Miniprotein binders against Hydroxyethylthiazole kinase (thiM). Designs and how they scored, part 9

Target 1, 273 residues: Hydroxyethylthiazole kinase (thiM), of Natranaerobius thermophilus (b2a1a8)
Amino acid sequence: MSTFNSNFKLGTYLTQVRQENPLVHAITNYVTMNDCANITLAAGASPAMCESRDEVSDFVPLAKALYINIGTINQEHKDSIYLAAEKASELEIPIVLDPVGAVAIKSRLDLVKDLLTNYNVSCIKGNNAEIKCLAGRKGHGKGMDSLDLGEDIQMVNSELSEKYNTMVLATGKTDLITKGNITVKVSNGTPLLGRITGSGCMLGILISAFIGASDNDWEAGIAATVSMGVVGEMAEESISSSTDLGSFRVKIFDHMAALTSKELQERGNVSEL

## First folded at step 6 (miniprotein)

Design w1b (from w1 with L12W L19F)
Fold by ESMFold2-Fast, scan of step 6:
Formats: structure tokens, C-alpha cells, sequence
Structure w1b (fold): chain B 273 residues (1-273), chain A 83 residues (1-83)
């Protein structure tokens, strides 16, 4: 019913990240650790990759946000996730949860549901399949038909958001971010982001950095999502061929570091549904 | 493995110390804040090297040497902050 951009200043949230330099505590998969750390630094935040069972509870109080990505998990990693989430909830440090692999692996789905039920998670970020799986939709019902993309994912987001009192970001061709019954569509991005490893994990930690620097989790999370999309577009514009994936990856970091509040505001393509 | 766990503990202790010092400064000294930011980046780099060492990539001896150098730099920064 309203125009989102008329009331929302995207660039302000990027400025806050750079002014506040928030410490982001990340428990993440080792495949994308380097990219997650570097995108955090490029945005103007400070990453800390603490995963030790014996250290995480003492480390969490130093952080402005906790990023949990379950992509590579063993028993110690699982213990560290529970301990960190408990401490973050006690201290009201925002938690961003990335349910990597929850669709394929029941133990991961159970872990994610436990975390959402027992702790205060500020944001769940997953792809459409992961988000639908959390809502119990994937592969369920006569004819093996899951809910259709678009209207279905908006309803699923809203259901999860209400159930867990959290912000839900479903990534896809278009990213949908929901809090309660309010859904925002982010139309920035490029298919090239899907052709490099770690873009989803980079988005998750960026959301953590933006939320960690702001008192407005909702708008900060949207601004982070737009920032990743805009930077992806800029990186694509900076390469000579769609096969220059190495250059594309490098340009993501360059453009994130160089991105201005004005550019983010002007290039942001955001609408309220 | 036990040696890598001890190195991990040392890196986290250094990281915690850097953040305590940054909190103590509260932006009152931009030059020291910049130096603490550099120390923080070094800790992160060494954490990545530790992760690679678990897969046999970097030298454990090189990692220890870098940690020792960072400890010396941090001791100097701590004296400047506390003074």
C-alpha cells in the first residue's frame, strides 16, 4: 500500500557499518571462511571466526552480531553453535542463522529448528528450498507437489516470521525479506553470483554486520541484501566476459569496499509487496 | 592436533585483548585505533592459516613465528593504551 523507498534511506546503513566497525562473530563453514571474512572487511566491519567449544561463550560478549552457518558441521561445531546462541540470546546480541543443507539432511533441519525454538534469532537467511523445508512444505502432500514460487514463498516467509518472531530472507531470482506480514522484494543482483562459491555465505555475514551496526534490524537487513545485489551488478559491469568469474569475484570485494551511500541509494531496487 | 588447539587458544586470547583495548579507547585515539585494527586483521589472517594447517597446507612453524611477532606488537600497543 505504500512506497518503501520514500521512507527508507538505504545509504544510511552502509554509513553506520563504516562508522561503527562492528565485530561480527562468525561460526561458519570452512569452504567459505576466507570470502566471508574478506567481504566483512570490505564492507567496513571486523570478522572473528571463533568456533572452539571452550572459547565461544567468552567471545560472544565482545561481538555486535553472531553469524551461524551450519554448512560444515561436526559434534564440536554443533556444541559451539548451541553455546554461542545461548550466550548471544542472554546478552541480546543479534543472531543471523543460515540453514545450509537443511533440505537434504534431517540432523541439520533438527538443529535449525532447535535453535529457532530455544534462542532469539534476529534473521533466518536461506534459499527458497531451505525456507520452505523449515516450514514443513518440501516434498509433502499428494502428487509430491511443493508450493509454487512467488506467492507461496511470501506466505511461507510470513508463517516462519510469526512463528519464530524473526526476520526471514528467502534468496532466489528475486530476494524476499519478511517480518510479520510485511514483505519487501529486492530485485538487485546478477546470475553470476550463483556461479561463484560463497555468495550466499557472504550475504549472511553482511546481514550480520549491518544488523550489528544498527538499532533497526529490519531496515539494516534489507540494506545488506541490496548492497550484495548492487555490488554483484557493479562487478558484472566491470568484467569483459561472463566467463571472467575470477575477475568477477575479485570485483565483488573491490566494489563492496568502494560502494558509496549515494550509489547504494540510487541503485537499490526495493519494493514493498 | 593438540598443538593446533593451543595455537587456536592463543589467537582467541589475542583477539579478546584487542577488543578490550578498542573498547577502552572508545575512538579517543584514532592512531592507536588504526593500529589495533591492523592487529585485528593479523589475528584473522592467522586464524585462516590455522584452518589451512588442519588440512596440511601451511607450516606450523611459520604460524608460530607470526603469532610471536603479533604478541610483541600487541604488547607495545597495550603499553601505549594503558599509559
Amino acid sequence: as target 1 above (273 residues)
Amino acid sequence: SPELREIRKELWELLKEIFELKKELEGDNPELDEKLEEALLKVFYLMMKLWEARRGDPSVEELKKEIDQLKKELDELKQEVES
Scores: ipSAE 0.000, ipTM 0.217, lowest interface PAE 14.5, mean pLDDT 81

Design w1c (from w1 with L12F)
Fold by ESMFold2-Fast, scan of step 6:
Structure w1c (fold): chain B 273 residues (1-273), chain A 83 residues (1-83)
Amino acid sequence: as target 1 above (273 residues)
Amino acid sequence: SPELREIRKELFELLKEILELKKELEGDNPELDEKLEEALLKVFYLMMKLWEARRGDPSVEELKKEIDQLKKELDELKQEVES
């Protein structure tokens, strides 16, 4: 039986986010912090950006999900990440991990591997190069789609998913999300998402919100990924030129807030591989 | 800075209080729940402003005033929930 039978309703997960209004605890980078907060609010969830070593352990129990983005990390943030991940694992609060910069910086790769080994991470979200790097494969350079290089990212996703008992999302020209040996392809999106800063980080926290509102991490994570892609398409449709990147960015938030369950169901383009 | 850390701690305490009050309501009063949701959003807004503030910045004094006003508002909402 496929997980994508007639009973899987993408729009149900958006409805769950808005009904539950989950509190998402985010330890994220300073460049995209504001956008992460705003996309979370637009989706119908509540963001809380608590990163202090002295506060994170007390804060985690209030949250429905923990989003960890290692994009701007120092020793205090590293301490906070470990403390938050420990508490979240203890309380079975889902952790979404975004391994920003793991390809370029060995200390980040080591941190990510350590977190995956010692804590219960629900989802790893990264680009193709980051995901391949976690599996011990070489990166192929900036701007290259790993699938276009004749490499099987589906196999890499499955390997990591089974090794760490986690859901793996590899973002690229199309997004591949894997749990165990089951892989789903999400074909929603637009190249314009790659032309603004922070779309990947916004996706990470959005996945956290959806997972935090649901008892089904797998389907919720897929629904969040589809939602970001659909919203990107709608934002592109709302601008006059592909160079209207500022308007495109604004329209992402507008369309996320306005997105309906019906629209998500109708526009969702997902297939099991 | 110790001053900014203390303000952040106060916002965290307000956040906890709002969430506890929402739990006590259990959806029994949609009007009060909406007011608590507005207070919750204001806490997040103030936390965002706090991260932009620098030590000794005049905006820190404005932030403290807004926190004090929110505390008074929550005391009133708490009385309504408890009654």
Scores: ipSAE 0.000, ipTM 0.335, lowest interface PAE 11.3, mean pLDDT 82

Design w2b (from w2 with L19W L26F)
Fold by ESMFold2-Fast, scan of step 6:
Structure w2b (fold): chain B 273 residues (1-273), chain A 83 residues (1-83)
Amino acid sequence: as target 1 above (273 residues)
Amino acid sequence: SPELEKIKEELRELRKEIWELLKELFGDNPELLLKLFYALMKVWELRRKLKEAEKGDPSVEELKKEIDQLKKELDELKQEVES
């Protein structure tokens, strides 16, 4: 447990989520959909899992942010994603894009690149392998684990951020978030987050909630990333053994709901690179 | 079957009614909007169960009970919207 100072007030962004209670429209994967809804509620926002091609265009205008996660995609989902992204771009509703499986599956990589090219995406959140793959680094032969090693992810983030005019969050042992040529390192978190399903997806929708409640996307995105990491640390501190993964998962939701602006500000471990 | 067709039509009516309430609340009350959206998700869940019942699954009686419960919940939400 550590106490830190940041160059900006992280706690303010958590307060804004709870004060504004932003409606987050999510088109997400079936494996983690329930956890994504629950972490959104725990943070103080409202999730809406509207995926039907017939309904997404009518629903987008009600939302403060759109979260797109392509983890369990079929043709109807693709249609819904395009319709929702188009409507969100028209209305300047921020889009957070999670390119799940883009390294392994060419059709997903093509979809993600197409979305980034045609729509105003506020933030791309992926692991190091997914982010490197989007930047044109060879992924198929090496796999995700290999791509996470021996590459300068800061430079890759900057390339993508400039190319698509978006924020880029690369998750790993340390999370790097980049806007243009400015990169921030978030050192909060625990390896236990990698031992449960859906922590990355929960981070994606959490970023959407924070951005949806704020007029400062950059700082809000950083605050969401720090919040997930801090909550992970608090959940780890709350269990008796590192094998208590079920309890760890439950404690993530408990601590997100209980997290105070003061705790977030004091525990935040953020540095500019 | 005529019983399954009746259930299909009831689910269609519930979906339309919930969607009309969602539009009525446009931007006004996020808590009620969320509750109505969970009701809409329940209709989608029941439609999936309906497809299983069409294959001879004896879950038809279970579907009727869940639809009745959803109708009661929707009536309560309507009172909150109107108040």
Scores: ipSAE 0.000, ipTM 0.269, lowest interface PAE 12.3, mean pLDDT 82

Design w2c (from w2 with L19I L40M)
Fold by ESMFold2-Fast, scan of step 6:
Structure w2c (fold): chain B 273 residues (1-273), chain A 83 residues (1-83)
Amino acid sequence: as target 1 above (273 residues)
Amino acid sequence: SPELEKIKEELRELRKEIIELLKELLGDNPELLLKLFYAMMKVWELRRKLKEAEKGDPSVEELKKEIDQLKKELDELKQEVES
């Protein structure tokens, strides 16, 4: 249950997704595309996987949210991303950005920074390493060991949130969501989510769906993050062995589709830091 | 191959037709709008299979059959739009 706002009801945001059936326009990588489409459908939203340079500008205006995952990029994909982001920003359609591979590949880091600088991004979601890399933390305190500085992900989130005027979600053992100087900790989830491909991408598009159905981006983003964690827990409870990864994946979709507002509210483990 | 290039052209045409229908129906009929989005997802899935076929997967005949089926489904959907 949430401990920071008596009017913040996680279940309301799931209800809004199902009532509004938001169209989520996703530009994502080939590997995770199918799971992204299916989790969106399971949540009660409609995925549209339009990636063509010639058509993205026509398609963006039909969408309630734009999800951008840079996991696989070529020139046409980059062109489509820029055209879609520009159009979404002009129309005030929320953009969720997933900086896959930004730590390992400098050209991806540069692309992400360029997108954050030039467009109105509502949420950036990455793992702790990706988020720290975006903040330039390895360059901070030149002449001092990073271990001595204490790399606190909460502070990193706040710095990025303020710099780019965006909500920042850092995924890890627990997830931290920051808007400005306000940080919320989500303690739902299971290590099994890390043992299947696509769980990060599924979270990204779910955030897009929830934000697309709501006027409150921050609370909707929190509710989406909790929802993914809760269904992960339910899926784990539904399998006989931790090695039943195929069954675990199937149960994520089943539980997302069956998840009730009451269950989400009761199982949600959220606290303000 | 010339056959794969023809399939690519047909998928591009189908996608453009679906987008035009979506523009006409936006805000009008939510059920029909959802069916058009499913048709768009099907076009994308076929484009994904096309990329695999280009890498040596001999599924060209299967792609042709699925494209023909999608064309039939789109024709039915157009009839619902006009009704």
Scores: ipSAE 0.005, ipTM 0.299, lowest interface PAE 9.8, mean pLDDT 81

Design w2d (from w2 with M41Y W44L)
Fold by ESMFold2-Fast, scan of step 6:
Structure w2d (fold): chain B 273 residues (1-273), chain A 83 residues (1-83)
Amino acid sequence: as target 1 above (273 residues)
Amino acid sequence: SPELEKIKEELRELRKEILELLKELLGDNPELLLKLFYALYKVLELRRKLKEAEKGDPSVEELKKEIDQLKKELDELKQEVES
């Protein structure tokens, strides 16, 4: 059984983040903003949490990637998101889009679809429900769509990837990353990541940092996803009990900062489907 | 007024200087990078206060004081970038 680890050097992308120290412009939610800033710093990148509509157009040209997370959105955020996405697309700065809450809130789903239609989005990262919702699997249209277990998320990823010419990451027990008809399964991680707030948002900005440091968005996005999973595993190994969630959260930052290219390469569990 | 026009130009110059320092930062000073972002945000706050002063708000002296303070902070940041 072959994995990408035989010819795909995951560690190289972590090294590039630390050598390039990419500036990541983030328009993100207030609940996880601090954790997103800290995971970016721990990885070796630099966060810029600039969201003012008067400021975003001046900030985007300084950045190597733009992270958009719609988790706490208002009209000023929407204005800033459109201005930033337009400038990033104009300058070919990669955009990572996190459609938080698109399942529950139609205005968020509409915003995400509008951004994907009008701008060059490099990566969409969402959980299985958010990704299925974007593909119309939430009862939109015929009212027969289901989010039940057994729906093939790989096919949904491919559909969205082809439609929007973007990389699609669906997070779950295992993470599936798709570019066109090529899907990669990342089996690193721990259920404890689902027991703290913000792990998904931290993954989104981490992907932004990795693609911002590399000319290969596909492999960089995979390496970021593996890195988050690996540090989650290391953090779990470093706590005494699965109920030590505060210590677990702290250890994510410690292990991200300490993670070596060799450790990432050795622990990475990646296969092509 | 000539006074408000001068303040507007000083804010434009400060913003330009901060953006140039951000471009020159070679990436192994995340604390310095954060300080420069806060300085840039301060310029935007001062531009908002400038718009209020243009409407006859008597905050012109407060605006001048905050600009002078930002200039001092930026001078310290420039010294840190060069070191």
Scores: ipSAE 0.000, ipTM 0.247, lowest interface PAE 13.1, mean pLDDT 81

Design xw1b (from xw1 with L39W L46F)
Fold by ESMFold2-Fast, scan of step 6:
Structure xw1b (fold): chain B 273 residues (1-273), chain A 83 residues (1-83)
Amino acid sequence: as target 1 above (273 residues)
Amino acid sequence: SELEKKLDEAEQKIDELESKLEEAKKGDPELREIRKEVWELLKEIFELKKELKGDNPELDEKLEELLLRIFYLMMRLWEARRE
């Protein structure tokens, strides 16, 4: 049992999202686009799903954050991603990058590395395998036990954070968020989040909304991660059976919309490693 | 006021776009034109948001309502385009 060892005010970041109603420009995959838009609206932000090469450069200056998810990508999407990332970097609009499929598909890994090298990315959010792959561990093949893997992820997060001057979120049973050599563990959530499609994408755009409403990317990113976990727990508590996955999904949106600053503060389970 | 008139015009355009989308068929080339009009309208409304700066609560409320309706239009346009 551990808690975040500081006077961190999680609830203020949720209040900032609702007060500022930040426009989040999202270039995301078609499978989860609807859920990403809905979670953004439920949180109190405004989603803009603009992937057109001809429109993206005009739209980025109106946004408070740019969310890039490469899960469904074609050449026009690649063009749009580069144009959007360049414009966002010029204007100091925070970029949240979700490297979906980077482990399995080399062209996606190359795109992610190119984006991280050429643009100022505020946050990289991926699962353990994606994060390790970005650090060059995918092809290593050395055997490793579970304790080594856990320690390796914290170290890998720090390496990527320092290399790209970005915040790194590695999602799993617990989420690890790293900025430089500081790592925070978020223990909120439920296994049911892993049983529906799009929860990771919803987290990515939610981080974008929180960061877009705040001057403190680090604490905003943590607050977004905790918020997703807390509403997952509340959604699970609201269903009659663990097999009610459709109802569970619906309740995520209901609870995100209803979530209060006080509830987020009280239910947050965060510890510094 | 000038701002109030622009918001009224935006509201009318949203009504028209919602009606056009209801009549459009899945995969219809008309969806491209509707999407273009939605993007132009979004740009107009964000310029109005910058000008308002929270100075008029009644107009701010109307602007937020119109933005929400546009986001729903964008979601529905996306659903109509996909297989």
Scores: ipSAE 0.012, ipTM 0.463, lowest interface PAE 8.0, mean pLDDT 82

Design xw1d (from xw1 with L39I M74L)
Fold by ESMFold2-Fast, scan of step 6:
Structure xw1d (fold): chain B 273 residues (1-273), chain A 83 residues (1-83)
Amino acid sequence: as target 1 above (273 residues)
Amino acid sequence: SELEKKLDEAEQKIDELESKLEEAKKGDPELREIRKEVIELLKEILELKKELKGDNPELDEKLEELLLRIFYLLMRLWEARRE
């Protein structure tokens, strides 16, 4: 285990987001849409929730990144996702894909695999179970089961990254980000992030904002992941009880908006595996 | 300057669009037309941002404010489509 906080200037990526104010085109779920928009604004980026089939192709060229979250899908959503992904790939606009529900619902897994096969996806962000399902690997006979403890997620990340030429973020107690054979562990965060709805979706759009502001997708994606973890820690420090989940949620937005590049650099806890 | 005039005109258009949205009802055909105007105005403002590149702090601040207002309009328009 080593750390590259001294060599990796995390704070510069937050500065780039605020300087560039990147437009993030999001096709996301109805449950977390408002929180996704608000975390994007708090970071210093600009969210654009445009899902209409007749508008997405005109909208994508204006964006610096496309965030796709399949949490609530219908036929118009599917049509819009394909049109947006195709246009983004043509224009080399980075795509961040969040495979919500891919473990539980095979049609969603098929959709995600189809998107990864046909389009240039810059980052896949999912929980351990979602990432394992996308990799298609068998772990102790519990594939499609989040209780599958037999598969090394670092190895799964690497195989998926190589297969689809994409960055893979597996969220968990610690977050693992892999590009090819290089894996970074992010040790920032708090269990309270798992006790509110939408923290994973907020991370996905935040990654989109950071990569949209930078020419370095890899380091920007890591900086976004660290930023979410750091503000989670700061939000926990700002509440009086672990049962203050509503206050915790509010403090995430407050701390993201107030987060300084210096704080991000000092609090960041990343190591190469 | 010509650039300052364009930003002032964009601000006026945003004011008009905000007023139209305030008066529109959910599901109104007007929402579609307002959305189209907001998207076209966004295109114009993003081109102005490309031209500025941080070279004028006062104009950069005004442009950032106008972009923020455009994104709030887009969020509200999206909200009106739900359900």
Scores: ipSAE 0.011, ipTM 0.411, lowest interface PAE 9.4, mean pLDDT 82

